VHH binders against Enoyl-CoA delta isomerase 1, mitochondrial (ECI1). Designs and how they scored, part 20

Target 1, 258 residues: Enoyl-CoA delta isomerase 1, mitochondrial (ECI1), of Homo sapiens (Human) (p42126)
Amino acid sequence: QRVLVEPDAGAGVAVMKFKNPPVNSLSLEFLTELVISLEKLENDKSFRGVILTSDRPGVFSAGLDLTEMCGRSPAHYAGYWKAVQELWLRLYQSNLVLVSAINGACPAGGCLVALTCDYRILADNPRYCIGLNETQLGIIAPFWLKDTLENTIGHRAAERALQLGLLFPPAEALQVGIVDQVVPEEQVQSTALSAIAQWMAIPDHARQLTKAMMRKATASRLVTQRDADVQNFVSFISKDSIQKSLQMYLERLKEEKG

## First folded at step 3 (VHH)

Design q10 (from d07 with D30S D31R E100T Y103W W106Y; framework vhh_lunsekimig_d3)
Fold by ESMFold2-Fast, scan of step 3:
Structure q10 (fold): chain B 258 residues (1-258), chain A 124 residues (1-124)
Amino acid sequence: as target 1 above (258 residues)
Amino acid sequence: EVQLVESGGGVVQPGGSLRLSCAASGFTFSRYALYWYRQAAGIERELIASIRSGGSTNYVDSVKGRFTISRDNSENTMYLQMNSLRAEDTGLYYCAKGLTSYWGDYSKYGMDVWGQGTLVTVSS
C-alpha cells in the first residue's frame, strides 16, 4: 500500500501519507492509488479536508518516476502521462480543502502535487527545496503545470523559475510565494491542522464554488487538449536522444546506490 | 450531482427471474464502464457483471449463462436480467461506476460511485 489515510474524525480531516519508498516517486501504481484515495475521501461526507504529507520526513516526493518514461512502449508512455494528467486534474479541482504539509524535498512532480493544494506549509530545513526543476534534467514542464505555477507566483517569477529549473529553499520559497508558511519541522503537522481548520470554517458551498470559479480556466485548458498533450509528451519522450539520456542517467543512479 | 439508483429487487422462488435497473445521473453515461456487484450474507462484496462503453460484457462464472447485463445510453440506464435464480444469489445488489475518467480506466483498483443497493431474496 503506497498511500496511508489516517482519519481525524473529530475534525472532519484525513491525513494522506505518501509511502512509496524510497522517495515517493510518482509511479503509475502510486498515481493510481493517490487518485483512488482522493476519490474515496471526496465521496465520504465525514471529510471536508485532507492534509497531504510524506510518511517519512526527508522527501515529500521526488517527482515523476523516470523508469515509467524510459525503455517502455509508446502505449505505456501515453498511459503514464494520462495518469499524471488525471492526478493533477483531480487534485486541482477537488471539492475538499487540500493542505500540503511539506516535510521533505519537493522537486518537479512533488511540486506539481503541492501546487494543486489550497495551502502549502514547508518545513524550515535548508535541505528541503521546492520547485519545477525539469529543465535541469533536459525535460519540459507541461503547459498546464506552467499555468499552475504562473497563477501561484506570477508570470515573471514563474518564467525565471521554469527556464532555470529553480529549486527554492524555504526562505526564498516563502518570499516568491510558492509556499504560504515556513515553520520548524516539528511544527509542520500542527500548523497544517490549524490552517485546514481555518479553511474549513468557511461554508463548503461558497468555498467550493469560489475554488471552482478561480480554477476553471486553467483546468479547462488541459481538458480541451488532453490527447494533444499526451501525443506531444509521447513524441518528445520517445526521441532517441531523450531515451539515451534517461537510460544513462538511470544507470548512473543505480551504480551510485549500489 | 453524480448518482446511481438501483431498483427491481424482490423476493422470488428458486428458478424465478428478476430484472434489476440502475438509473444514472450527473455524468456522461455513454463514456463509462458500469458494474454490478453483490453482497451476500457472510461473503465479501463481489463483482458479478460488467459492461464497457462499447457494449462488451463480462461475467463471474457462477452467473454466466443465467444473467445478462445491458445498457441503454439514451435512457442513462443499465440493466441486469437474472434468470434461473438460486438461493446462493440472495444478497444486496449494487450498481457501480469504476474509477475512470475520459482519459483513463482505473476500475481494477476500485469504484468511485456506488448505488444504495437493492435486495434480492431467493427462497422457497
Scores: ipSAE 0.000, ipTM 0.118, lowest interface PAE 19.8, mean pLDDT 88

Design q11 (framework vhh_3k1k_2)
Fold by ESMFold2-Fast, scan of step 3:
Structure q11 (fold): chain B 258 residues (1-258), chain A 125 residues (1-125)
Amino acid sequence: as target 1 above (258 residues)
Amino acid sequence: QVQLVESGGALVQPGGSLRLSCAASGFTFSRYAMRWYRQAPGKEREWVAGISGSGGSTSYEDSVKGRFTISRDDARNTVYLQMNSLKPEDTAVYYCAKGLESYYGDWSKYGMDVWGQGTQVTVSS
């Protein structure tokens, strides 16, 4: 079990804890379990809000699982990317209030998850940065993720952040608006409980329709282009130069575990 | 521009000790993992030691464990490799490498390393 759900049915809230050791990488299996867990909560009338956090502090999610993107078949890359798209679509359009309680590093795919939420709280630790740093690895954020960031922090800030692959430390993350609060690490969970209570004070009908209206254009761009986006990803990732770069990185990571 | 400048390489006798230094500039040093690699004549470059951005986690290639110690001084933007009980097999050019910012706890390394020019260590009698 890679997702732990701690329900508080009386409050209408569940805490969804990421537990995919060592670093909550978005493996195909973890992506699938996240979607199933979210769907169960959406279908349970007892829950109106979900707090997403890591089971252990230090890493919220390290992002995409590079082993899903290297040394595999084109069919595997296609299936993996479809699962990434599915997670983003399900989280971004969820009728539940989603709050990310970011108790660790939050790069790339971790930031993808955080950006789908209605509210983001980051622990005040200089080692816990958030951002879409794909360009540092020689890859690019897909257009739908770029749109999500741009909707959150604005066009100019997003363009600078994406081109340079910036990871924002807590104070800068708050200033640029990629997170809504920065608090001492020991206060992250209590702050998330307070924040989600505020969002849940709004009648569900009005909140849900407003969220759908605000997010429809962004979500629809991916829905109408899912297959083309998969094809573009598979074509790009399958390039020999990209595969060699990823293989070298994974081999170095293995050496350091020594 | 990221710059790494290694120093401290020398000719030493077997059983001797050396301390290598790598002075870094052009990036926020304390946030990045740092590594040492070496390349012997006719061989590929191999990883020797790594230290996390926090300095709290270190790792070593099996052949150097117990003999080499990696450390860092974030105030001086410098990473060190203390080499003890040197063997002829340790003869190589030693390279300092900048990892990327840590994203996987202490060890995340997205993308390619930036390399210094290297410093020659020769262990001979």
Scores: ipSAE 0.000, ipTM 0.155, lowest interface PAE 13.7, mean pLDDT 86

Design q12 (from d07, 26 letters changed; framework vhh_8pnl_2)
Fold by ESMFold2-Fast, scan of step 3:
Structure q12 (fold): chain B 258 residues (1-258), chain A 124 residues (1-124)
Amino acid sequence: as target 1 above (258 residues)
Amino acid sequence: QGQLVESGGGLVQPGGSLRLSCADAGFTFSRYAMAWYRQAPGKERELVARISSGGSTNYADFVKGRFTISRDNAKSTLYLQMNSLKPEDTAMYYCAKGLESYYGDWSKYGMDVWGQGTRVTVSA
């Protein structure tokens, strides 16, 4: 429902389209459907690669659903954060080739999804920025997401980006290396199909083992600290100052939509 | 009167240029996204251009290549350089500020504060 899968079994590729209106926020339901959809594709021998994109141009994913992080119980925050961790672990360690075809804005949790992929293509539209902008709300990217960004763009660029909550427009995103290609919006899908074909040309056993070796240390660090990371998140998000900040932002978003 | 004060409007011939300014009397200008909107007589207010606290810009299609938005955080001032003006650009131009959207989508910015507007007339 919230995830549309368009198979191309002849090519061994499926296109996974995000359809969680209005902005593909990573709600608990959407997180669950993403993991289930990925698992179904991983268990189907017809597929070796997946292209992740949005059903509608404009927003790839706006990131975490702030309504899951505000005005709720500590138990809810814990369950939500466990679901976020599960999505990251499943995507980051997936045996499938993952290509993000970023046809819209890609902040925060959207960037989390994009960063798990093997290759990233961004539409050349100044409205579509990518980055981990958690600090703009007074919240922080977890260490495992910080590690993912640092592995992609390097330590200094990652530190500057994370501290300032930077969102990179297309040219800057390419320059800093957070995306691999920037192309006209109408070419994003065809570019993604070309890119994924290149990755799938490599024998699966060699590609998968190499991916696992490259990503093992980063993934294992979260696996060994999952509960501590959940406790740290719940403790931080539950602070009165953080809750007030999130509530104010949510009220603004409701006014913008109404 | 208002916290935002626009200036620079006036009468100009088609093909001419104008530079609009918006001065913010508030002390936290650098923390806010800023935008220019316009409203022609009998029409709804529409977005012309916006600029984030970090300097990223976005333009309406009808002004692309002709208008440039910029900001000077040291002077707490927003600018709109308007070139190649057309009769269709005739409108009241409003400065607005609001908290930057967490979602990174410029359409999601809720503008908290509005100026009184400055009139731009493009006519022979």
Scores: ipSAE 0.000, ipTM 0.208, lowest interface PAE 13.5, mean pLDDT 87

Design q13 (from d07, 30 letters changed; framework vhh_7zox_3)
Fold by ESMFold2-Fast, scan of step 3:
Structure q13 (fold): chain B 258 residues (1-258), chain A 124 residues (1-124)
Amino acid sequence: as target 1 above (258 residues)
Amino acid sequence: DVQLVESGGGLVQPGGSLRLSCVASGFTFSRYAMGWVRQAPGKGLEWVSDISSGGSTGYADSVKGRFAISRDNAKNTLYLQMNRLKPEDTAVYYCAKGLESYYGDWSKYGMDVAGQGTQVTVSS
């Protein structure tokens, strides 16, 4: 199991722990299990909030699984990107209160997950950075992810962060507003439980309608362009230069481990 | 063929400062996390500090606030500025190559130590 769901019986809250070793990469299987787990919690009326965290300190999620984007068919790339879009749409528009308890590094696709949440708490460890660093890999964040970051930290900060592929250490993450709290690592879970209780004190109907109203334009922009975005991704990733770069990167990672 | 050459060690009195350097070759330095580990007499290796390819830094609690790690990618050189040195900082300091990091994720003990090290002795 790539997703562990632990109910907090006293709070109407579930803790969803990422367990996709080694680094919680968003593989097709992991994306699928995340969506299924979220749907199950949304369909269970005893739960009103979910805390997203990692089973292991050190890495919240390393982001997209590069093995899903290299040496595969165009049909596989299309299916993978549709799964990425589906996860973002489901998390971003969820009626549940979502809190990310970021107990590890949170780059790229990890930051995608964190940005969908209503509230973000980051462990105070300078090795645990958060950001959309796609440009450092020679790739680009899709427009809907760019919109999500811009909605969170503002246009100017988002443009600088995206063009330079910035990863923010905790103090800078708090300053720029990409996270809401920075706390000692051992306090992340208890802080998340306190934060989610505050959000859940608001009547669900009013909170949910406000969230939907605030997020509708951003979500709808992707919904109306899903196929075009998939085609753009498949076209880009299938380029010989991109495939060659990804192959070299993956082989290097394999050699470094032994 | 990865090579790491440490320098800058020496004898210094408590409260003094030293700057260690590590010149790297045989790999694309700017793409890798780099760090410093040390070995005190009669003890095992201790992680001191690291810096990701993206610039994120980490420090052991024993050196936090006193040491500063930095890198110069144009010179393939890693630095460790050591201030307010204590007798407990006496050790051989090794430059370590981490994983190729596009996101700063690595184990603090997953670093490759390939150099000879540089001796730091803090004594009166």
Scores: ipSAE 0.000, ipTM 0.147, lowest interface PAE 12.6, mean pLDDT 86

Design q14 (framework vhh_ozoralizumab_d1)
Fold by ESMFold2-Fast, scan of step 3:
Structure q14 (fold): chain B 258 residues (1-258), chain A 125 residues (1-125)
Amino acid sequence: as target 1 above (258 residues)
Amino acid sequence: EVQLVESGGGLVQPGGSLRLSCAASGFTFSRYAMYWVRQAPGKGLEWVSEISGSGGSTKYPDSVKGRFTISRDNAKNTLYLQMNSLRPEDTAVYYCAKGLESYYGDWSKYGMDVRGQGTLVTVSS
């Protein structure tokens, strides 16, 4: 089990803990378990909010699993990217209050998860940064993720961050608005519980309809072109130059681990 | 529990040498890249050296290339930094750091998973 759910039915809250060692990479299996876990909570009337965090502090999620994107078939790349899209769509449009309690590094796909939430709390640890750093590896954030960042921090900040592949340390993350609070690491969980209680104080019907209204255009843009986005991803990732770059990075990473 | 304990710092004359050690515990040492970073008074953290898990690959910034050598003994869970031709500008607290196992992180700027308490190196008269 890659996802641990710690329920507090009396409070209407569940804590969803990522446990996909070593770094909570978004493997196909982990993506699938995240969606299933979210669906179970959405279908359970006793829960109105979910706090997303890592089971082990240090890494919230390292992002996409590059082994799913290199040395595989086009069919595998298509299936993987469909799973990534599904996670984003399900989280971004969830009727539950979602709060990310970021107790570790949060690059790329980790930031994707955090950005889908209604509220983000980051531990005040200079080793924990958040951002969409895909360009540092010669790849690009998909348009729907770019839209999500732009909706959060604004057009110019998003353009600079995406083109340069910036990862924001805590003080800069708060200043640019990619996170809502920065607190001592030992206070992240209690701060998340306080924040989610504030959001859950609002009647569900009004909160949910407002969230849907605010997010519908962004979500619909992907919904209407999911297959085209998959084809674009498969075409891009399958390019010899991209595959060679990823192979070289994976060999370096494998050498570092070995 | 991951623990890193640095030692070997001290006062040395310009042109002198020091060897730093880092004792690691609480993780599979040979599986992770290891780093030395330093912080001079009033300055930010500066990357000094990198070594792969196997020890087969090393990297250095121009500021220390040719003067510093990183090495590791995986059987002893120990990381080393051999510092030669020391300069006053090398004065800093030196930290051992475990690499973040991440596909998208910039380890040199944003993240080493764990760092130790440090060991002070002073290069002066």
Scores: ipSAE 0.000, ipTM 0.197, lowest interface PAE 12.2, mean pLDDT 87

Design q15 (framework vhh_7w1s_2)
Fold by ESMFold2-Fast, scan of step 3:
Structure q15 (fold): chain B 258 residues (1-258), chain A 122 residues (1-122)
Amino acid sequence: as target 1 above (258 residues)
Amino acid sequence: QLQLVESGGGLVQAGGSMRLSCAASGFTFSYAMGWHRQAPGKQRELVAKISSGSTAYDDSVKGRFTISRDNTKNTVYLQMNSLKVEDTAVYYCAKGLESYYGDWSKYGMDVWGQGTQVTVSS
């Protein structure tokens, strides 16, 4: 099982813990379990909020699984990218209050997950950075993820961050506004519970309609062009130069572990 | 493992009727289901959706097509009436996840069937 759900039905909150070793990479299986787990909580009237965190501290999520994007068929890349789009759409527009309790490194796809949440708390550890660093690997964040970052930290900061593939350590993350609080690691969970309680104090109908209103334009941009975005991704990732770069990177990772 | 199998396609005369069936295995019946179609040289488009008893249709088929569900058979149907030549396409069954707001963006199709050809002759 790659997702652990710890319910606190009395509080109306569940804690969703990522458990996809070694680094909570967004594999097809993990993406599928995340969406199914979210759907179950959305359909259960006992729950109004979810805290997203890692089962083990150190890495919140290392992001997209590069093995899903290299040495595979075009059909596999299409299926993978559709799953990534589905996770973003489901999280970004969820009717539940979502709080990220970031107890580890949060690059790329990890940051994608964090950015969909209503509130983000990062552990005060200089080894834990957050950001969309795709350009450092010679790949690009999709437009809908770019829009999400831009909505969070503003156009100028987002453009610099995306072009340079910046990963923000805690103090810089707070300063640029990509996270809302930075606290000692041992306080991340209690801070998340306090934050989600504040959001849940608002009547659901008013909060949910406001969230939908605020996020509909951004989500609709992807909805109207999902297939085109999939084809653009498949075409890009299938290029020989990109495939060779990803192969080299994956081989370097294996050598470092040996 | 999740699988969708379409059936009921074929050749039909303009003005005729046809019913498509989609049998799901490995799925729970609580999931939202939809029908999409793709004509040669065109993008795949949504035709009809059903989730928890609510239905939605593309304007081009509204009043002519009806989506329904048989929970005991874990099957979704598309009843197509007053067929037009322009309805000629490969029809795909798809599983999505339910959405509180009923928006397609939360519906998100994560499993697709193989498709079934529908040809409407003049």
Scores: ipSAE 0.000, ipTM 0.090, lowest interface PAE 22.5, mean pLDDT 85

Design q16 (from d07 with D30S D31R E100T G110A M111F V113Y; framework vhh_lunsekimig_d3)
Fold by ESMFold2-Fast, scan of step 3:
Structure q16 (fold): chain B 258 residues (1-258), chain A 124 residues (1-124)
Amino acid sequence: as target 1 above (258 residues)
Amino acid sequence: EVQLVESGGGVVQPGGSLRLSCAASGFTFSRYALYWYRQAAGIERELIASIRSGGSTNYVDSVKGRFTISRDNSENTMYLQMNSLRAEDTGLYYCAKGLTSYYGDWSKYAFDYWGQGTLVTVSS
């Protein structure tokens, strides 16, 4: 089990804890369990809000699982990217109030998850950075993720952040507006509970329709071209230079087990 | 509570040698992969060398054969022996601690703990 769901009974809130060791990488299996867990909560009338956090502090999510993108078939890459798109669409358009309680490093795909939420709280630890750092590694964020960042921090800040592949430490993250609060690590959970209560004080029907209205254009842009985006990803990731770079990176990261 | 402290930088002529050290504390040193990164003016930090817990090493092509990474688990210290230095090697050198293993996306920088850096200047 890679997703732990703990009800905060009486508040209408569930805490969804990421538990996909070692670093909450968005593997195909983890992506699938996240979507299923979200759907179960959406179908349960007891819950109106979800706090997303890591089961262990240090890493919120490392982002995409490189083993899903290297040494595999084009069909595998297509299936993987469809799962990534599905997670983003389901989170971004969820009728639940979503609050990210970022108790660890939040780069790239981790930032993708955080950006789908209605509110973001980051632990005040200089090692816990958030951002879309793809360009530092010779790749680009997909247009729908770029749109999500741009909607959050504005065009100029997003352009600078994406071109330079910036990871924002807590003070800079707050200043640029990619997170809404920065608090001592031991206060992240209680702050998230306070924040989600404020959002849940709004009648669901009005809040949900406003969220849908605000996010429809961004979501629809992906929905109308999902297959084209999948083909673009498969084509890009399958390039020999990219595959070689990914293979070399994976070799560097593994600890010797003998 | 993880700390990494670099030392050994300085000014050297082209063709010269320097040895950098990275003293580590706050974790079980022998269990982790360790890295040397380099940052030149106007350029983002680039990974130049790595050493796994078991001792296997990797280098970027530009330093392969000239630089040697090593570790001393008894002293909790990692080294970078730099030979045949070139003007292009000028920059701030950082050491970083990796995770025991991960499959994360291309965001290695966010999972490493950084030292303060040590400056290497290659000039004639």
Scores: ipSAE 0.005, ipTM 0.200, lowest interface PAE 10.5, mean pLDDT 86

Design q17 (from d07 with D30S D31R K97A E100T G110E M111Y V113Y; framework vhh_lunsekimig_d3)
Fold by ESMFold2-Fast, scan of step 3:
Structure q17 (fold): chain B 258 residues (1-258), chain A 124 residues (1-124)
Amino acid sequence: as target 1 above (258 residues)
Amino acid sequence: EVQLVESGGGVVQPGGSLRLSCAASGFTFSRYALYWYRQAAGIERELIASIRSGGSTNYVDSVKGRFTISRDNSENTMYLQMNSLRAEDTGLYYCAAGLTSYYGDWSKYEYDYWGQGTLVTVSS
């Protein structure tokens, strides 16, 4: 198991801990388990809020798993991207209050998860950066993720961040508004509990309808063109130049580390 | 669940040979770079050999020409053939598999899948 759920039914809160070692990469298996875990909490009337965090500090999630995106069949790429879309749709439109307690590095797909939440808290550690850095790898954030970032930090900041593939360290993350609080690492969990209590103080019917109203246009834009987005992804990722670039990047990462 | 299990360690006299094995499960073995690390008493773990998914290998100078790393993707197993062993080769030998991701600076986080280690003792 790649997701640990620690329920506190008396408080109406569950803590969902990512445990997909070593870096919580969004493999097909992990994506599937995240969606199933979320659905179970949504279907249990005992829970009104979920705190998302990593089981181990250091990396919240390193993002998409490159081994799912290179050296595979077009059918595999399609299935993988559908799973990525499903996670985003389920998190972004969840009726639960979602708070991300970011106790580690949060690039790319990790930032995707954090951006779906209602509130984001980042540990004040210069090694923990957050952002959509896809362009640094020669790939692009899909339009629905671009829209999510733009809704959070505004058009101009989002355009600069996306084109340059910026990862924001804690102070800059707070300044640009991609996170709501930056606190000492040892206070991340208690801060998340305080934040989620504030959101859960609002009656569910009014909060949920307001969230749906605010997020409807962004979510619907993907819902109406899921298949086209999958085809665009499969076409792009399958290009020989992209496959070669990704494979070289994978080999370079391992050489630098080793 | 990701699992790496080392075997093949033991006691040998100087000049002897050993072959270490690392059996892997729970991930797509063929796509990962694989490593052998060594930890001697009182010394931090040292990377001694690596093999990339494409088959290219790298070694620290102290083992070049004596050790050979190899992989069998059909069996999900990595090997380290150790020849002409010396007392300084004594230590716990760990296999590791590095995860690939969109993160551009993996070295800052130092996260790998690790085995439990197998002891190699070279003494007369």
Scores: ipSAE 0.007, ipTM 0.145, lowest interface PAE 9.2, mean pLDDT 86

Design q18 (from d07 with D30S D31K E100T S101A S107A; framework vhh_lunsekimig_d3)
Fold by ESMFold2-Fast, scan of step 3:
Structure q18 (fold): chain B 258 residues (1-258), chain A 124 residues (1-124)
Amino acid sequence: as target 1 above (258 residues)
Amino acid sequence: EVQLVESGGGVVQPGGSLRLSCAASGFTFSKYALYWYRQAAGIERELIASIRSGGSTNYVDSVKGRFTISRDNSENTMYLQMNSLRAEDTGLYYCAKGLTAYYGDWAKYGMDVWGQGTLVTVSS
């Protein structure tokens, strides 16, 4: 199992720990297990909040699994991207309070997950970074992820961050507002428990309706354009120049591993 | 448990030499690119040298021709030979490993392990 769900006794909270070695990359299997785990918690009335964190400190999630995006069929790319969209939609619109306890590096797809949460806490370690750095690989964050970042840090900051593929270290992450708290690494879990308790103090119906109201326009934009977004992704990723760049990158990584 | 332990730091006169070592454990050393970072007082940590699994190396301009990074896969150890040391080379030197073979290359902050650092002081 790639997702460990641990109930926090007495708090109405579950801790969802990412355990997809080596770096919690969003493989098709991991995406599927995340959605299933979330759905189980949403259907269990004893849980009102979920803390998302990594089972092992150092990496929250390295993001999208590049092996799902290179050397495969167009049908595979479509299926993969639909799974990525599904995870974002399910997390972004979840009725549960979601808090990300970011105990490691959080680039690209890791940042996607963190951005869906109601509250983000980052460990104060200068090597842990958060941001949408897709442009560093010659690829593009999809419009719905761009919208999510823009809703969080504002248009001007989001444009700079996305065009340059910025990864924010903790102090800059707090300053730009992509995270809500920066705390010593050993305090991340206790801070997340405190934060989620504050959010859960609000009556569920009022909190959930407010969250839905605030997020409806952004989520609906993807819902109405899901197939077009899949087609755009498949078309882009299938380009010879993009495939060659990803292949070269993966081969360089194999050289490092081999 | 992945661990990196630096050694070899010390006090040296301008023009002198030091060799830093980074002893690694808990991962397959030969498969990973490895890095040396430096942090001077009052300045952010900077990447100064890298060595890939295949042996290819990169250096920042300020140390090119003076520093040599190398690795001994049989000993699970990486080295930084520092020659013609200058006062501005003073700082804490850190050994680092990338997250994985799959993501270590493209993320500047993708280092998941670093050592405690070793202090190099260049003064007369």
Scores: ipSAE 0.000, ipTM 0.188, lowest interface PAE 13.9, mean pLDDT 86

